# Ledger of designs, part 166: VHH binders against o75319

Target 1, 181 residues: o75319
Amino acid sequence: GNHIPERWKDYLPVGQRMPGTRFIAFKVPLQKSFEKKLAPEECFSPLDLFNKIREQNEELGLIIDLTYTQRYYKPEDLPETVPYLKIFTVGHQVPDDETIFKFKHAVNGFLKENKDNDKLIGVHCTHGLNRTGYLICRYLIDVEGVRPDDAIELFNRCRGHCLERQNYIEDLQNGPIRKNW
Short names: E, the ipSAE of ESMFold2; O, the ipSAE of OpenDDE; V2, 0.75 times the mean of E and O plus 0.25 times the DockQ between their complexes.

## First folded at step 10 (VHH)

Design la36 (framework vhh_4orz_3; at its last look DockQ between E and O 0.15; V2 from the best seeds 0.00; counts 0 for: pae E 16.3 > 2, placed apart)
Fold by OpenDDE, look of step 10:
Structure la36 (fold): chain B 181 residues (1-181), chain A 120 residues (1-120)
Amino acid sequence: as target 1 above (181 residues)
Amino acid sequence: EVQLVESGGGLVQAGGSLRLFCAASGFTFSSYAMAWLRQAPGKRREWVALITSGGRTDYADSVKDRFTISRDNAKNTVSLQMNSLKPEDTAIYFCAAREYPYLSTKFDYWGQGTQVTVSS
């Protein structure tokens, strides 16, 4: 259906590029069928996403969708020039190793193929916060060797909201490194 | 004001050892990856070693197993232990910092460099 996700309105639609990275996080854009349930200023469509990214003088090179549903928007709603990758990620629990690996692999692949540009990897779940933040931070920690607290702080600052799930934070801070290949 | 100040350079005989230091100030040192780069006369600048904010290290193939990079966050210093030095290691060595070592291609901060000369 077209039920607005719980608390979706509470989150900034788009974060800021994470300095030193190609990551930008945002909440899930909603297709037109959701607009009837939203005030005009609350609407955030795939088109709005790209407009907001452009306003930041950035360009998306990849969208990674971590939601566990396909009801929010269709890949066809995106420009053909921007690849779309779906990684079904269950909410509220730490992503499994396979999910983490898929994310890392996608990011690494993108970076390998986009060495000659500065296009961004747009990552979102429902709110663009917990699952999104975890996987981005997991990548920075596991692949980049970033100190966990720095990764978390960076993400929170750029997203404009802090990771909320203690299990995610705990895993990032104290959990084991996950395989990168 | 951000500062990176290298020290420890000098003249050493082939096979000898030297330890370089870099003192950092003016930024959150513990959050940055630190690197050593070098530039020999008539050659392009090349990275030598890197240590991430989390302590992960990486080395150029040419110095691997001979050089060791380390950091002391309490003192805001990064060091480069250079063993088994070779004449081809002769260069100006630069300390550099950047927030994310692999997702960025540029360094945010640079030192002025310190001369290392390895004689035959």
Scores: ipSAE 0.021, ipTM 0.473, lowest interface PAE 3.6, mean pLDDT 92
Fold by ESMFold2, look of step 10:
Structure la36 (fold): chain B 181 residues (1-181), chain A 120 residues (1-120)
Amino acid sequence: as target 1 above (181 residues)
Amino acid sequence: EVQLVESGGGLVQAGGSLRLFCAASGFTFSSYAMAWLRQAPGKRREWVALITSGGRTDYADSVKDRFTISRDNAKNTVSLQMNSLKPEDTAIYFCAAREYPYLSTKFDYWGQGTQVTVSS
């Protein structure tokens, strides 16, 4: 339904572009029907997302939606010129290799097709933190060769909230490098 | 004191090659993305090539398949191999650095530039 996700109000709506990358992370935008349960200053709609990105002098070229549900907003609520991709990602557990592969494939495809512009990949789960942070960091580690602690620190700083789920942090720091590019 | 010092510029016939080098000091080189930019007379400075702290490379379309950027974190150097040079590549070439993954979308440090001139 129209239930506000637990603790969704506790998180900044949109982070900042991660320097040297094409990533920006945010919490899930909520369509108009959710606003009955929100104070005006708590609202964060698909329109609000694009306004906040524009305020940063950035432009989205792809949205990757990691949520396991389809109830928060519809792709039709997004500008038709911005590609949208859903990668169903279960919460509370380290994403499986299939999910990691899909994410890497989407990012690599975007970078190839967008090498002549500076558009960003927007990534979100429900809170824009644990699943989002894991997959972005996994990409930076496996594909870009970034050290695990540096990837995590960059994500935390640019999101404005720390990745706190220990199973994700442990897998990033000490788990195997994934070869599924 | 941060320094970026370019070398290897000069005069080359069209179709020839040059290799540019940039020696860096005064900062944690391995944490920075490094780039080459160029400025031709009367034109705005343009990006040419970038290499991230992790080694991923990106190139402007105008130099794709002709130029190769590389870095050596042990020696704090970045280089640009420039092949199949064209008169349009004539410019002052600048080495630049920005902190990756840490801080800025702008370049934090710049070299003084080295002239590359390609004659027809």
Scores: ipSAE 0.000, ipTM 0.127, lowest interface PAE 16.3, mean pLDDT 86
ESMFold2 (binder alone), look of step 10: mean pLDDT 86; pTM 0.866

Design la4 (framework vhh_4orz_3; at its last look DockQ between E and O 0.38; V2 from the best seeds 0.00; counts 0 for: pae E 14.3 > 2)
Fold by ESMFold2, look of step 10:
Order: structure tokens, then C-alpha cells, then sequence
Structure la4 (fold): chain B 181 residues (1-181), chain A 120 residues (1-120)
């Protein structure tokens, strides 16, 4: 049903743009049907997402949805001008090489198509933290050559919450660099 | 003012070795990926080697196993060790920098180039 995801209320809705990148992370927006179980100040709808992005003087050019479900909001709740891509990502385990490759391919495609503007890639999972942070950091490490600790620190600071899953952190810090092709 | 200054070019016999250096100034070197590219007469410019800010390297197939790119963040230098040189390696070699190794051919800064001539 319309159950609020566990601990969803505990996380800031939207982070800040990660400097030197095109990324911004946020928790999953919830369509109006979920609002019956939320106080007005707790609501975070697709409309709220875009208002908060505008308040930061930013513009989304792509939304990458990492959730393993389609129940939280509908693509028609998003402006038609913003491309939407779902990459099914199972939680609690380090994403497999296929998932990592799909994410890298999507980001690289976006950067190529948007080299003449400053639009952002919005990335979310359920909480906008562990899967989101892992894949963003994996991209920065593997493709941009950023040191793991620097990528993690940048993500944590801009998201406003620290990565929590130790297996993700360990894989980013000590695991193999993944192929980009 | 950003500067990339190449050195170490010259004439060398086929089978010989040469080491190119690129001295960088005017930007935060450790945050940039560095590359070597080359242009032979009548040919388009081609990339040769890349080293990311984190130290990962990549090479064109034509130079793999013969050339080694390295960087020294303390000295703000990047070098290209060129071994087993062939006449086909004759070109002007350019040092270039970009902040991130995007899927893009664009570089933010370029050096003036240094000539390498390999005689048969």
C-alpha cells in the first residue's frame, strides 16, 4: 500500500549540489496519496522537489530513480521537460557491475548531451543516502579519479547525512575499481 | 595565469628512449587529469596517454606497453617515458589538462607542444 518508507521522515528531503559535479541527491518524493499519513511540514512531493531545486537556483536535467519499486510517484507527476530513468538497484548489497555500468552510462550520456548548460542530475533511492551515495561515489572514483575518501566526504557534506552501510563504504574505499566500458 | 610548459623533446634514433616533461602552474594541479596528445604532419591530433587526478592511467593502443605516463603532485609535473620509439611516433607532443576525465575530448588548458623526431 501507501506506507511511508521506514525512517523516511528522518532524512532531509533534498541535498545541495555537489561542487565540481553535476549531482544533487534527494530522498524519494511521495505522491499525494501518501500525504494522509504525513503532517503538512513532513510532505515532500514531486512538486516540492522542484520548488526546492528552484530555491537553490538550480535546474534538473535528468532524474535517476534507483528504487526497486514503482509505487512512490508516477513519471507523469514530473515536468515533461525532465527526462526520467529508472535503474533497479537492490538495497543492502553492493550494486553489481551491470548496475554500476548502467549508472555510469546514463551519467556519461547526460554530460555529453548537456555540455553547453549547467543542469543537474538528480539521483534518489528511497532515502537518498546509501544506494544513491554509493553510485555517485563509484562514478566519481572510477570515472573522475576522485580519491574514495574525498568522494565520500563530498557526498556526505552535500547530502547532509553520512553514508551508513559499512559494506558500501568498505567497497568504495578498498574494493576494485570497476570498468567503465 | 595558467601555463603548461613541455620539455624533453628532440631527435632520437629508432629503438631509443625519450622522456617528456610538462610543468604546470596557475591552477590546482592535483585536481586535474593530465594528458599527452600528439600531432604528426598531415594528421589529426590524437590522444596518447591520460593520468587522472587519482593516478589511474590509460593509453592509446599504439603506445601501450612502450609509453608510461606519471605525475608528481609535489612538483606539479607530468611526464611521459617513451621507450622503443618508432618513426611513426614522430610528432609534436602536447600536454593538456582537464578537471575531470569526462566522456569528452575537451581540455581546459594546453601547452605549446614539443617536437619529437624519431629517425630510422
Amino acid sequence: as target 1 above (181 residues)
Amino acid sequence: EVQLVESGGGLVQAGGSLRLFCAASGFTFSRYAMAWLRQAPGKRREWVALITSGGRTDYADSVKDRFTISRDNAKNTVSLQMNSLKPEDTAIYFCAAREYPYLSDEYDYWGQGTQVTVSS
Scores: ipSAE 0.000, ipTM 0.194, lowest interface PAE 14.3, mean pLDDT 87
Fold by OpenDDE, look of step 10:
Structure la4 (fold): chain B 181 residues (1-181), chain A 120 residues (1-120)
Amino acid sequence: as target 1 above (181 residues)
Amino acid sequence: EVQLVESGGGLVQAGGSLRLFCAASGFTFSRYAMAWLRQAPGKRREWVALITSGGRTDYADSVKDRFTISRDNAKNTVSLQMNSLKPEDTAIYFCAAREYPYLSDEYDYWGQGTQVTVSS
């Protein structure tokens, strides 16, 4: 239904571009049907997402949706020029190898095809924090060879919120490298 | 001010060894991937070795198993141990820094280079 996700209002709608990367994280935008349950200033629609991105003088080139539901918005609510990728990702648990691989593959594919521009990869889950942060950090660690703590710090700083789930943090800091190809 | 200063270059006989050093300052060294590149006379600059901020290493095929890149974050240095040197290794060797080693082909910072000459 049109139930507002728990604590959704507590998170900044859109983070900042992660310097040196093409990543930007945001919380899930909600389609119009949710607006009746929100104060005007709380509303964050797909349209609002793009407006906020433009305000940052950025442009989205890809949206990766990590939510495990399709009830929040429709891909049709997005501009046709921006590809939409759904990767169903279960909350609260460390994503499995397949999910990690799908994410990495999508990112790598985008980077390969978008070498001539500076468009961003927008990544979101429900809050745009834990699942989103994990997978972005996992990519930076596994693919870019970034130190786990640096990746986490970078993400937290840019998202404006810190990863909350200890199991995600622990896996990033001490877990094995996952398959890249 | 950001600085990368190479040292350790010189003349060596084929089959010999040389260790290059690069001292970094003016930026958060531990967050950057460090790389060595080289340019021989009349040739294009080529990538030689890379070590990520996380300590992962990568090498060009031409130097693999002969060269070893390492870093000391406490001293803000990166080194290149070059063994079994060949005349083909003669070049100016450059130290370079990049925050994200695989997302871009550009380096953020460059040293001035150090000459390595391998005689036959």
Scores: ipSAE 0.260, ipTM 0.668, lowest interface PAE 1.6, mean pLDDT 93
ESMFold2 (binder alone), look of step 10: mean pLDDT 87; pTM 0.881

Design la5 (framework vhh_4orz_3; at its last look DockQ between E and O 0.58; V2 from the best seeds 0.00; counts 0 for: pae O 5.1 > 2)
Fold by OpenDDE, look of step 10:
Structure la5 (fold): chain B 181 residues (1-181), chain A 120 residues (1-120)
Amino acid sequence: as target 1 above (181 residues)
Amino acid sequence: EVQLVESGGGLVQAGGSLRLFCAASGFTFSSYAMAWLRQAPGKRREWVALITSGGRTDYADSVKDRFTISRDNAKNTVSLQMNSLKPEDTAIYFCAAREYPYLSDKYDYWGQGTQVTVSS
């Protein structure tokens, strides 16, 4: 249905590019059918997403959707030039190894194919925070060898909101490295 | 003030070893990836080795298995152990730092470099 996700309004629509990376996080854009339940200033559509990205003088090269539903918007709402990848990711729990691997694989694939440009990997879940933050940080930690606290701090700063879930934070800080391939 | 100061360079015979050091100050060292690059006369600067803030290391193919990069966060130093040195390793070696080295050729800070000369 057209139920607005809980607390969705509380989060900034789009974060900032994570310096030194190709990542940008944002909350889930909502298709037009949701607008009736939102004040004009609360609306955040796929079109709004791209406008906001453009305002940052950036360009999306890939969207990774981590939500566990398809009710928020349709891939057809996106420009044809921007690939869309769905990775169904259950909320509130640490993503499993398969999910982590899928994310890493997608990111690596994108980077391999986009060495000649500076397009961004847009990542979102519902709020663009916990699942999104975990997987981005997991990538930075496991693949790039970033210190967990640095990865978390970087993500939080750029997203404009801090990771909230202790299980994610704990896993990032103290959990095992996951397989990259 | 940010400073990167290289040391340990010098003249060495082929097959010999040398250890370079870089002392860092003026920034949060433990949060930065550190790298060694080198530039030989008449050649372009080339990347040699990298160690991320998390301790992950990477090497150019030309130095792999011969060079080892390491860091000491307590001392704010990064080192490059160079074994089995070859004349083609002759270059000015630079220490560099970058906060987020993900698929970027840009470094935030540079040292002045130290000369390494390998004689045949």
Scores: ipSAE 0.027, ipTM 0.392, lowest interface PAE 5.1, mean pLDDT 92
Fold by ESMFold2, look of step 10:
Order: sequence, then structure tokens, then C-alpha cells
Structure la5 (fold): chain B 181 residues (1-181), chain A 120 residues (1-120)
Amino acid sequence: as target 1 above (181 residues)
Amino acid sequence: EVQLVESGGGLVQAGGSLRLFCAASGFTFSSYAMAWLRQAPGKRREWVALITSGGRTDYADSVKDRFTISRDNAKNTVSLQMNSLKPEDTAIYFCAAREYPYLSDKYDYWGQGTQVTVSS
């Protein structure tokens, strides 16, 4: 249903652009039907997302939705000019190789199509933290060759919250490099 | 102030070896990917070798198996060992820095270059 996701209120709506990258992370926006269960200052709609991005003097060029459900908002709630991609990502488990590959492929495709602008890839799961942080960090480690701890530090700082899931952190730090292409 | 200062260039006979060094200052060296590029007379500048912030390396096909890039984060240096040198390796060699080589399309910092000349 329209139940507010557990602990969703406790997370900053939108992080900061990760410097030198095209990534920005945020928690799932909630469509109007959820707002009756929220105080005005707690609301974070799809419109609020775009307003907050604009306030940072940035522009979204793609939204990657990592949630395993379709109940939070509809793609029609987004501007028609902003591409939207759903990558169903199971929570609590380290994402499998197919999911990681889909994410890398989406980023690569975005970079090719947006080489002449500076638009951002917005990435979210429910809280914009664990699944989101894992996949962004996995990209930085596997593709960019960044040290795991440096990737994690960058994500945590820009999101404004630290990665919480120990199995994700362990896999980023000690797990194998995954194939890129 | 950011500085990249190359050294180790010179004249060497074909088949010989040289080791280039690049000393870095003014930025967080360990967070940057480092690269060597070269420019021969009348040619475009071309990429030669790359070492990521995490230490993974990549090479242009023309130098693979002959050149080796390495870095020392404690000394803020990157080096290029060049073996089995050929006259076609004659060029000005530049070190350069960028944080994320596959997300960014330009280098943030450049050295002034060091000349390598391979004779005969």
C-alpha cells in the first residue's frame, strides 16, 4: 500500500553531486497519495526532487530506480524529458552479477548519450543508501579503479549518511572485481 | 599550487632503456589516476600509460610489454620504465592527472614534459 517506508523520514532527501562523477543519490520520492501520512516538512515528492536538484544548480538526465516495488511513484510523475530506468534490486543481499552489469551498462549508455552536457545520473533505492551506495561504489571500484575505502568515503560524504549493511561493505572491500563489459 | 615535474628524459640508443619520473605536489596524489602521454614532432599528443588511484594499469598497444607504469603514493611520484626503445618512441613525454579516467574526458593537471630521443 501507501505505508511510509520504515525509517524513510530519518534520511536526507537528496545528497550532493559526487565530485568528478555524474552521480547524485537520493531516497525514493513519494507520490501525492503518501502525503496525507506526512507532515509538510517531511514531504519529498518527485517535484520536490527536481526542485532540490535545481537548487544545487544541477540537472538530472537519468533516474535509475533500484527499488523492488512499483508503489512509490509512477514514471508519469517525472518530466517526460527525463529518462527513467528500473533495475529491480533485491534488498539485504549483495546485488548479483547480472544486476551489477545492468547498472554498469546503464551508466555507460548515459555517458555516451550525454557526452555534450553535464547532466546527472540520479540513483535511488528506498532510502538512497545501501543498494544505491553499493552499486555506485561497485562502479567506481570496478570501472574507475578506485580503492574500495575511497569509494565508500566519497559516497558517504556526498549522501550525508554512511553505508549501513555490513555484507555490502565487506563485499566492496574484499570481494572480487566484477566484469565490466 | 599544483605541480607535476617530469625528469629522466634524454638521448638513448635504440634497444636501450630509460626511466621517467614525475613528482607531484599541491593535491591529494593518492586520489588521482596518473597517466603518461607523448607528442612526437608533427603528431597529435597520444596516451601511453595509465595507473588508477587504486593501482590498476593500462597501456597503449604500441608500448604494451615494453613500458611499465608505477606509482609511489608515499613519495607522490609516478614513473615510466621504458625498455626496448625504438626511434618511433622519440617524443616529449608528459605526466598528467585526472580523478576518474573513464568518467572524465580531460586531465586536470599537466606537467611541462621531458624529451626522450631514441637514436639509430
Scores: ipSAE 0.414, ipTM 0.765, lowest interface PAE 2.7, mean pLDDT 92
ESMFold2 (binder alone), look of step 10: mean pLDDT 87; pTM 0.877

Design la6 (framework vhh_4orz_3; at its last look DockQ between E and O 0.84; V2 from the best seeds 0.00; counts 0 for: pae E 2.9 > 2)
Fold by ESMFold2, look of step 10:
Structure la6 (fold): chain B 181 residues (1-181), chain A 120 residues (1-120)
Amino acid sequence: as target 1 above (181 residues)
Amino acid sequence: EVQLVESGGGLVQAGGSLRLFCAASGFTFSSYAMAWLRQAPGKRREWVALITSGGRTDYADSVKDRFTISRDNAKNTVSLQMNSLKPEDTAIYFCAAREYPYLSTSYDYWGQGTQVTVSS
């Protein structure tokens, strides 16, 4: 249905580009049918997403959607054709190795296809925070060799909200490096 | 201004050892991956060794098990211990810096280089 996701209103729509990377995180955009339950200033549509990215003088080159559902928007609702990839990511648990591999593979493919531009990878789950932050940080730790606390600090600062789920934070800080690139 | 200053180069006999140092200033050293590259006469510059901001290391196959890269974030230095040197290791060695090895296609900062000559 058209129910507003729990706590969705509590989060900034779009973060800032993470400096030195190609990542930007945001909460799930909601198609027009959801707007009956929203004040005008609370709306965040697929069009609003692209406008906010352009306001930052940036351009999306890929959207990675970590949600389980198609109910929030469809790729056809985007105002322009942008490569789109859905990676079903379970909530509440640390993502499994296959999910982490799919995310790393998508980033690697993007970098090869976009070596001659500066377009961004937009990553979202429902709130653009816990699952999104985990996978971005896991990439920075495993692939780029960044210290866990540095990756988390960068994500938190650029998203504008701190990672909330303690099991994700503990896995990033103390869990094993995943070499499944 | 950003500076990377190499030292420790020189002439050494084959089979010998040499330690290179790179002193960094003008940027947040601890947030950068650091690398050594080398250029032999008439050849393209090639990567030799890398140490990430988190301390993980990687090496070119030709120097693996002979060279060791390390860093000291308190002193803003990176070093390259070179053992079992061969004449083919003769080159100008450069220190370079980049934040993220795979997300970036180029190095942000370069040193002037130091000559290493290995004689038979």
Scores: ipSAE 0.374, ipTM 0.746, lowest interface PAE 2.9, mean pLDDT 91
Fold by OpenDDE, look of step 10:
Structure la6 (fold): chain B 181 residues (1-181), chain A 120 residues (1-120)
Amino acid sequence: as target 1 above (181 residues)
Amino acid sequence: EVQLVESGGGLVQAGGSLRLFCAASGFTFSSYAMAWLRQAPGKRREWVALITSGGRTDYADSVKDRFTISRDNAKNTVSLQMNSLKPEDTAIYFCAAREYPYLSTSYDYWGQGTQVTVSS
């Protein structure tokens, strides 16, 4: 259906590029059918996403969708030039190793294929916060060897919202490193 | 102003030890991965060791188990303990920094280098 996700309005539509990385996080854009339930200023469509990214003088090179549904927007709503990857990720629980690996693999693949540009990896879940933040931080921690608290702080600062789920934070801070291959 | 200043280089006999230091300033040291690279005469510069901002270490195969990289965030220093030195370790050793050792292909900051000479 076209019901607005809970608390979706409470989050900034698009974060900032994480300095030194190709990551940018945003909340899920909603297709036109949702607009009738939103005030004009609350609307955030796939088109709006790209406009906001452009306003930051950035360009998306990949969108990773971590939502566990397909009802929010269609890949056809995106420019053909921007690859779309769906990684169904269950909310509220720490992503499993397979999900983590899929994410890492996607990121690494993108980096390998985009060495000659500075296009961004756009990552979103519903709110673009918890699942999104976890997986981005997990990558920075596991692959880049970043201190967990630094990764979390960086993500929170750039997203404009802090990770909310304690189980995600705890796993990032104290959980084991996940395999990178 | 960003500065990386290497020290500790010198002449040492084969089998000896040397400890290099790099003092960093002008940037948020604790947020950066630090690396040592070296360039021998007539050879290309090669990566030697790396320590991530989180403290994870990595070494070139040629120096593994002989060299140890460490960092002191309180002092903004990175060090390279070099044991069991070999003549082939002779090179100018450079300290370098970048935030993400694998996302990036270049270093943001470089030192001027310090000469290490290992005599046979």
Scores: ipSAE 0.600, ipTM 0.839, lowest interface PAE 0.7, mean pLDDT 95
ESMFold2 (binder alone), look of step 10: mean pLDDT 87; pTM 0.878

Design la7 (framework vhh_4orz_3; at its last look DockQ between E and O 0.81; V2 from the best seeds 0.59)
Fold by OpenDDE, look of step 10:
Order: sequence, then C-alpha cells, then structure tokens
Structure la7 (fold): chain B 181 residues (1-181), chain A 120 residues (1-120)
Amino acid sequence: as target 1 above (181 residues)
Amino acid sequence: EVQLVESGGGLVQAGGSLRLFCAASGFTFSSYAMAWLRQAPGKRREWVALITSGGRTDYADSVKDRFTISRDNAKNTVSLQMNSLKPEDTAIYFCAAREYPYLSTEYDYWGQGTQVTVSS
C-alpha cells in the first residue's frame, strides 16, 4: 500500500558523499502515489533524489536498494543510465553473510567498471540509516580495513544521522570479518 | 602542512636487520592507511607493505615473513622492521599514506624516501 514508513519523515532525504569513497546514503524515495499523504516539503521522489544529488555536484552511477519491499518506487522511475540493484535485506537484524557478500560484490563490480569516472554508489534502505550504514561500514571494515569506529563515525557524519541499532553497531565493532569472495 | 619523514635507512650486511620509521604530521594519521614502497635503481617503484587504519597488515610476497609493518597512532609513526635483509632489498624506501588502500589507486601523501643498502 501507500503507507508512509514509520519515522520516514524524521530522516534527512539525502546524506553527503563519504569522503574518500563513492558512497552516498539516502532514505527511500517514494513514488507519486505517496504524495497524497505528505506535505509538499516532505515529498521525496526518485526525481527529487536525483535533483538533490545534482545539487551536491555529484552523479549517481548505481543505486543499491536494500529495502525488503518493492512498494516504494519502481526501477522505471529511475533514469535508464543509472543501474538499479535490489538486495532484499531484512530489517532489524544483522544482514547475513550472503547479503553482505552480495553488497560487496556489487560495490566491487561497480568500482571495477567505473574506474574512469567519479559516479557514486547510492545506497538506501527505508531510512537509509541502519541497514544502509551497516553494509557500507561492513564494506569499509572488511575490504578497506578501516577501523570500525572510524567507519561508523564517518557514515554517521555524512548521513546526518547515527546508526541506531545496537546489534549492528556491536557486530561492526566486534564481529568477525566477513568473506570478501 | 603535511609531512612524511622517513628515517632509519642505511648500510647493512646481508642477513642483517634494519628498522625504518616514518613520522607523519599535518593530517589525521589514525584515519589513514600507511604503506611502504621501494624503488631500486633502474627498477619501477614497488609496493612493500601496508597497514590499514584498522591495523590490518599486508605484504608483498618478496618481503613476507621478513618484514613487519606497524604503526603507533599516539606518535603518528609507522615503522618497517626489516629482517633477513638481502642485496635485492637495496632501494630507496618511501612512506606513503592514503585513506582507503583498495578504493584508491593513488597515495595522498609521500615521504622523500630513505636509502637502504644491503651489501653482500
């Protein structure tokens, strides 16, 4: 249905590019059918996403959608020039190894194919925070060897909101490195 | 001003040991991966060792088990313990830094290098 996700309005639509990376996080854009339930200033559509990215003088090269539903928007709402990848990711629980691997693989593939540009990997879940933050941080920790606290701090700062779920934070800080291949 | 200053180079006999140091300033050291690279005369510069901001280490095959990279974030230093040195280890050794060792292909900062000479 067209039910606005809980607390969706509370989060900034789009974060900032994570310096030194090609990651940018944002909350899920909502298709036009949701607009009836939103004030004009609350609306955040796929079109709005791209406008906001452009305002940052950036360009999306890939969108990774981590939501566990397809009701929010359609891939057809996106420009044809921007690949869309769906990774169904269950909320509230630490993503499993397969999900982590899928994410890493997608990121690595993108980087390999986009060495000649500076396009961004846009990542979102519902709020663009917990699942999104976990997987981005997991990548930085596992692949780039970033100190967990630094990865978390960087993500939080750039997203404009802090990871909220303790299980994600704990896993990032103390959990094992997941396989990269 | 960003600075990377190498020290500890010198002349050593084959089989000997040497410890290189790199003192960093002017940037958030703890957030950067640090690396040692070397360039021998007439050869291309080659990667030797890396330590990520999280403390994970990686080595070139040619120096693995002989060299050890470490860092001291309190002192903003990275070191390279070189054991069982060989004449082929003779090179100018450079300290370099970048935030993301694998996302990036270039180093953000470089030292001027320190000469290591291993005699037969």
Scores: ipSAE 0.488, ipTM 0.795, lowest interface PAE 0.8, mean pLDDT 95
Fold by ESMFold2, look of step 10:
Structure la7 (fold): chain B 181 residues (1-181), chain A 120 residues (1-120)
Amino acid sequence: as target 1 above (181 residues)
Amino acid sequence: EVQLVESGGGLVQAGGSLRLFCAASGFTFSSYAMAWLRQAPGKRREWVALITSGGRTDYADSVKDRFTISRDNAKNTVSLQMNSLKPEDTAIYFCAAREYPYLSTEYDYWGQGTQVTVSS
């Protein structure tokens, strides 16, 4: 159905750039058809996303959409100049190795193609927190060799909300390094 | 006010060993990946070894199995143990820092370098 996602209103729309990285996280933008169920101050559309990024003096160069559905907005609602990539990621369970590989591959491809600019990778799931935080932290741990707790702390601070799912946190802290990149 | 200060360079006979040290100050050392790079006369600077903030290491093929990088976060130091030295290892060795080896395109901080000369 065309329902506002559970607890979506409880989260800040857009986080801050994670210092030293190319990542910024946000909750899923909602197309206009959802706005009948929202107060004006609760709205967060694709246009609102880009306005907020611009207000931070940043520019998106890629959006990675981790949702397992296409109902929240259409890629056509995004500026033609911003690449969009969907990586279907099942919620509630630790992403599988194929999903982790796709995310890492997308990040590495972006870095190669954008070595001469400072554009950001925008990453979102439904809330911009659990799946989003897991995959960003998994990249920092596996590829960049960051300590798990440092990766989690950086994400939490910049998103403005702490990772919630204990199975994700446990896998980041104690799970195996994935060398699939 | 960031400083990276290398020490331990010198003259050594081929087949010998040498240990380089890099003392760091003015930044949160434990959050940074640390690297050693070297530059021989007439050559471009090349990467030698890397240790991430989490302690994982990587090495250039030319020094693998002979060199060992390590770090001591309590003393804010990184070291490079250099064994089985060859004349082609002769170079100025630089300590450098960046937070993320693959996300960063440049090093944030550099030392002044220490000369290593391997004879014969």
Scores: ipSAE 0.552, ipTM 0.819, lowest interface PAE 1.8, mean pLDDT 92
ESMFold2 (binder alone), look of step 10: mean pLDDT 87; pTM 0.877

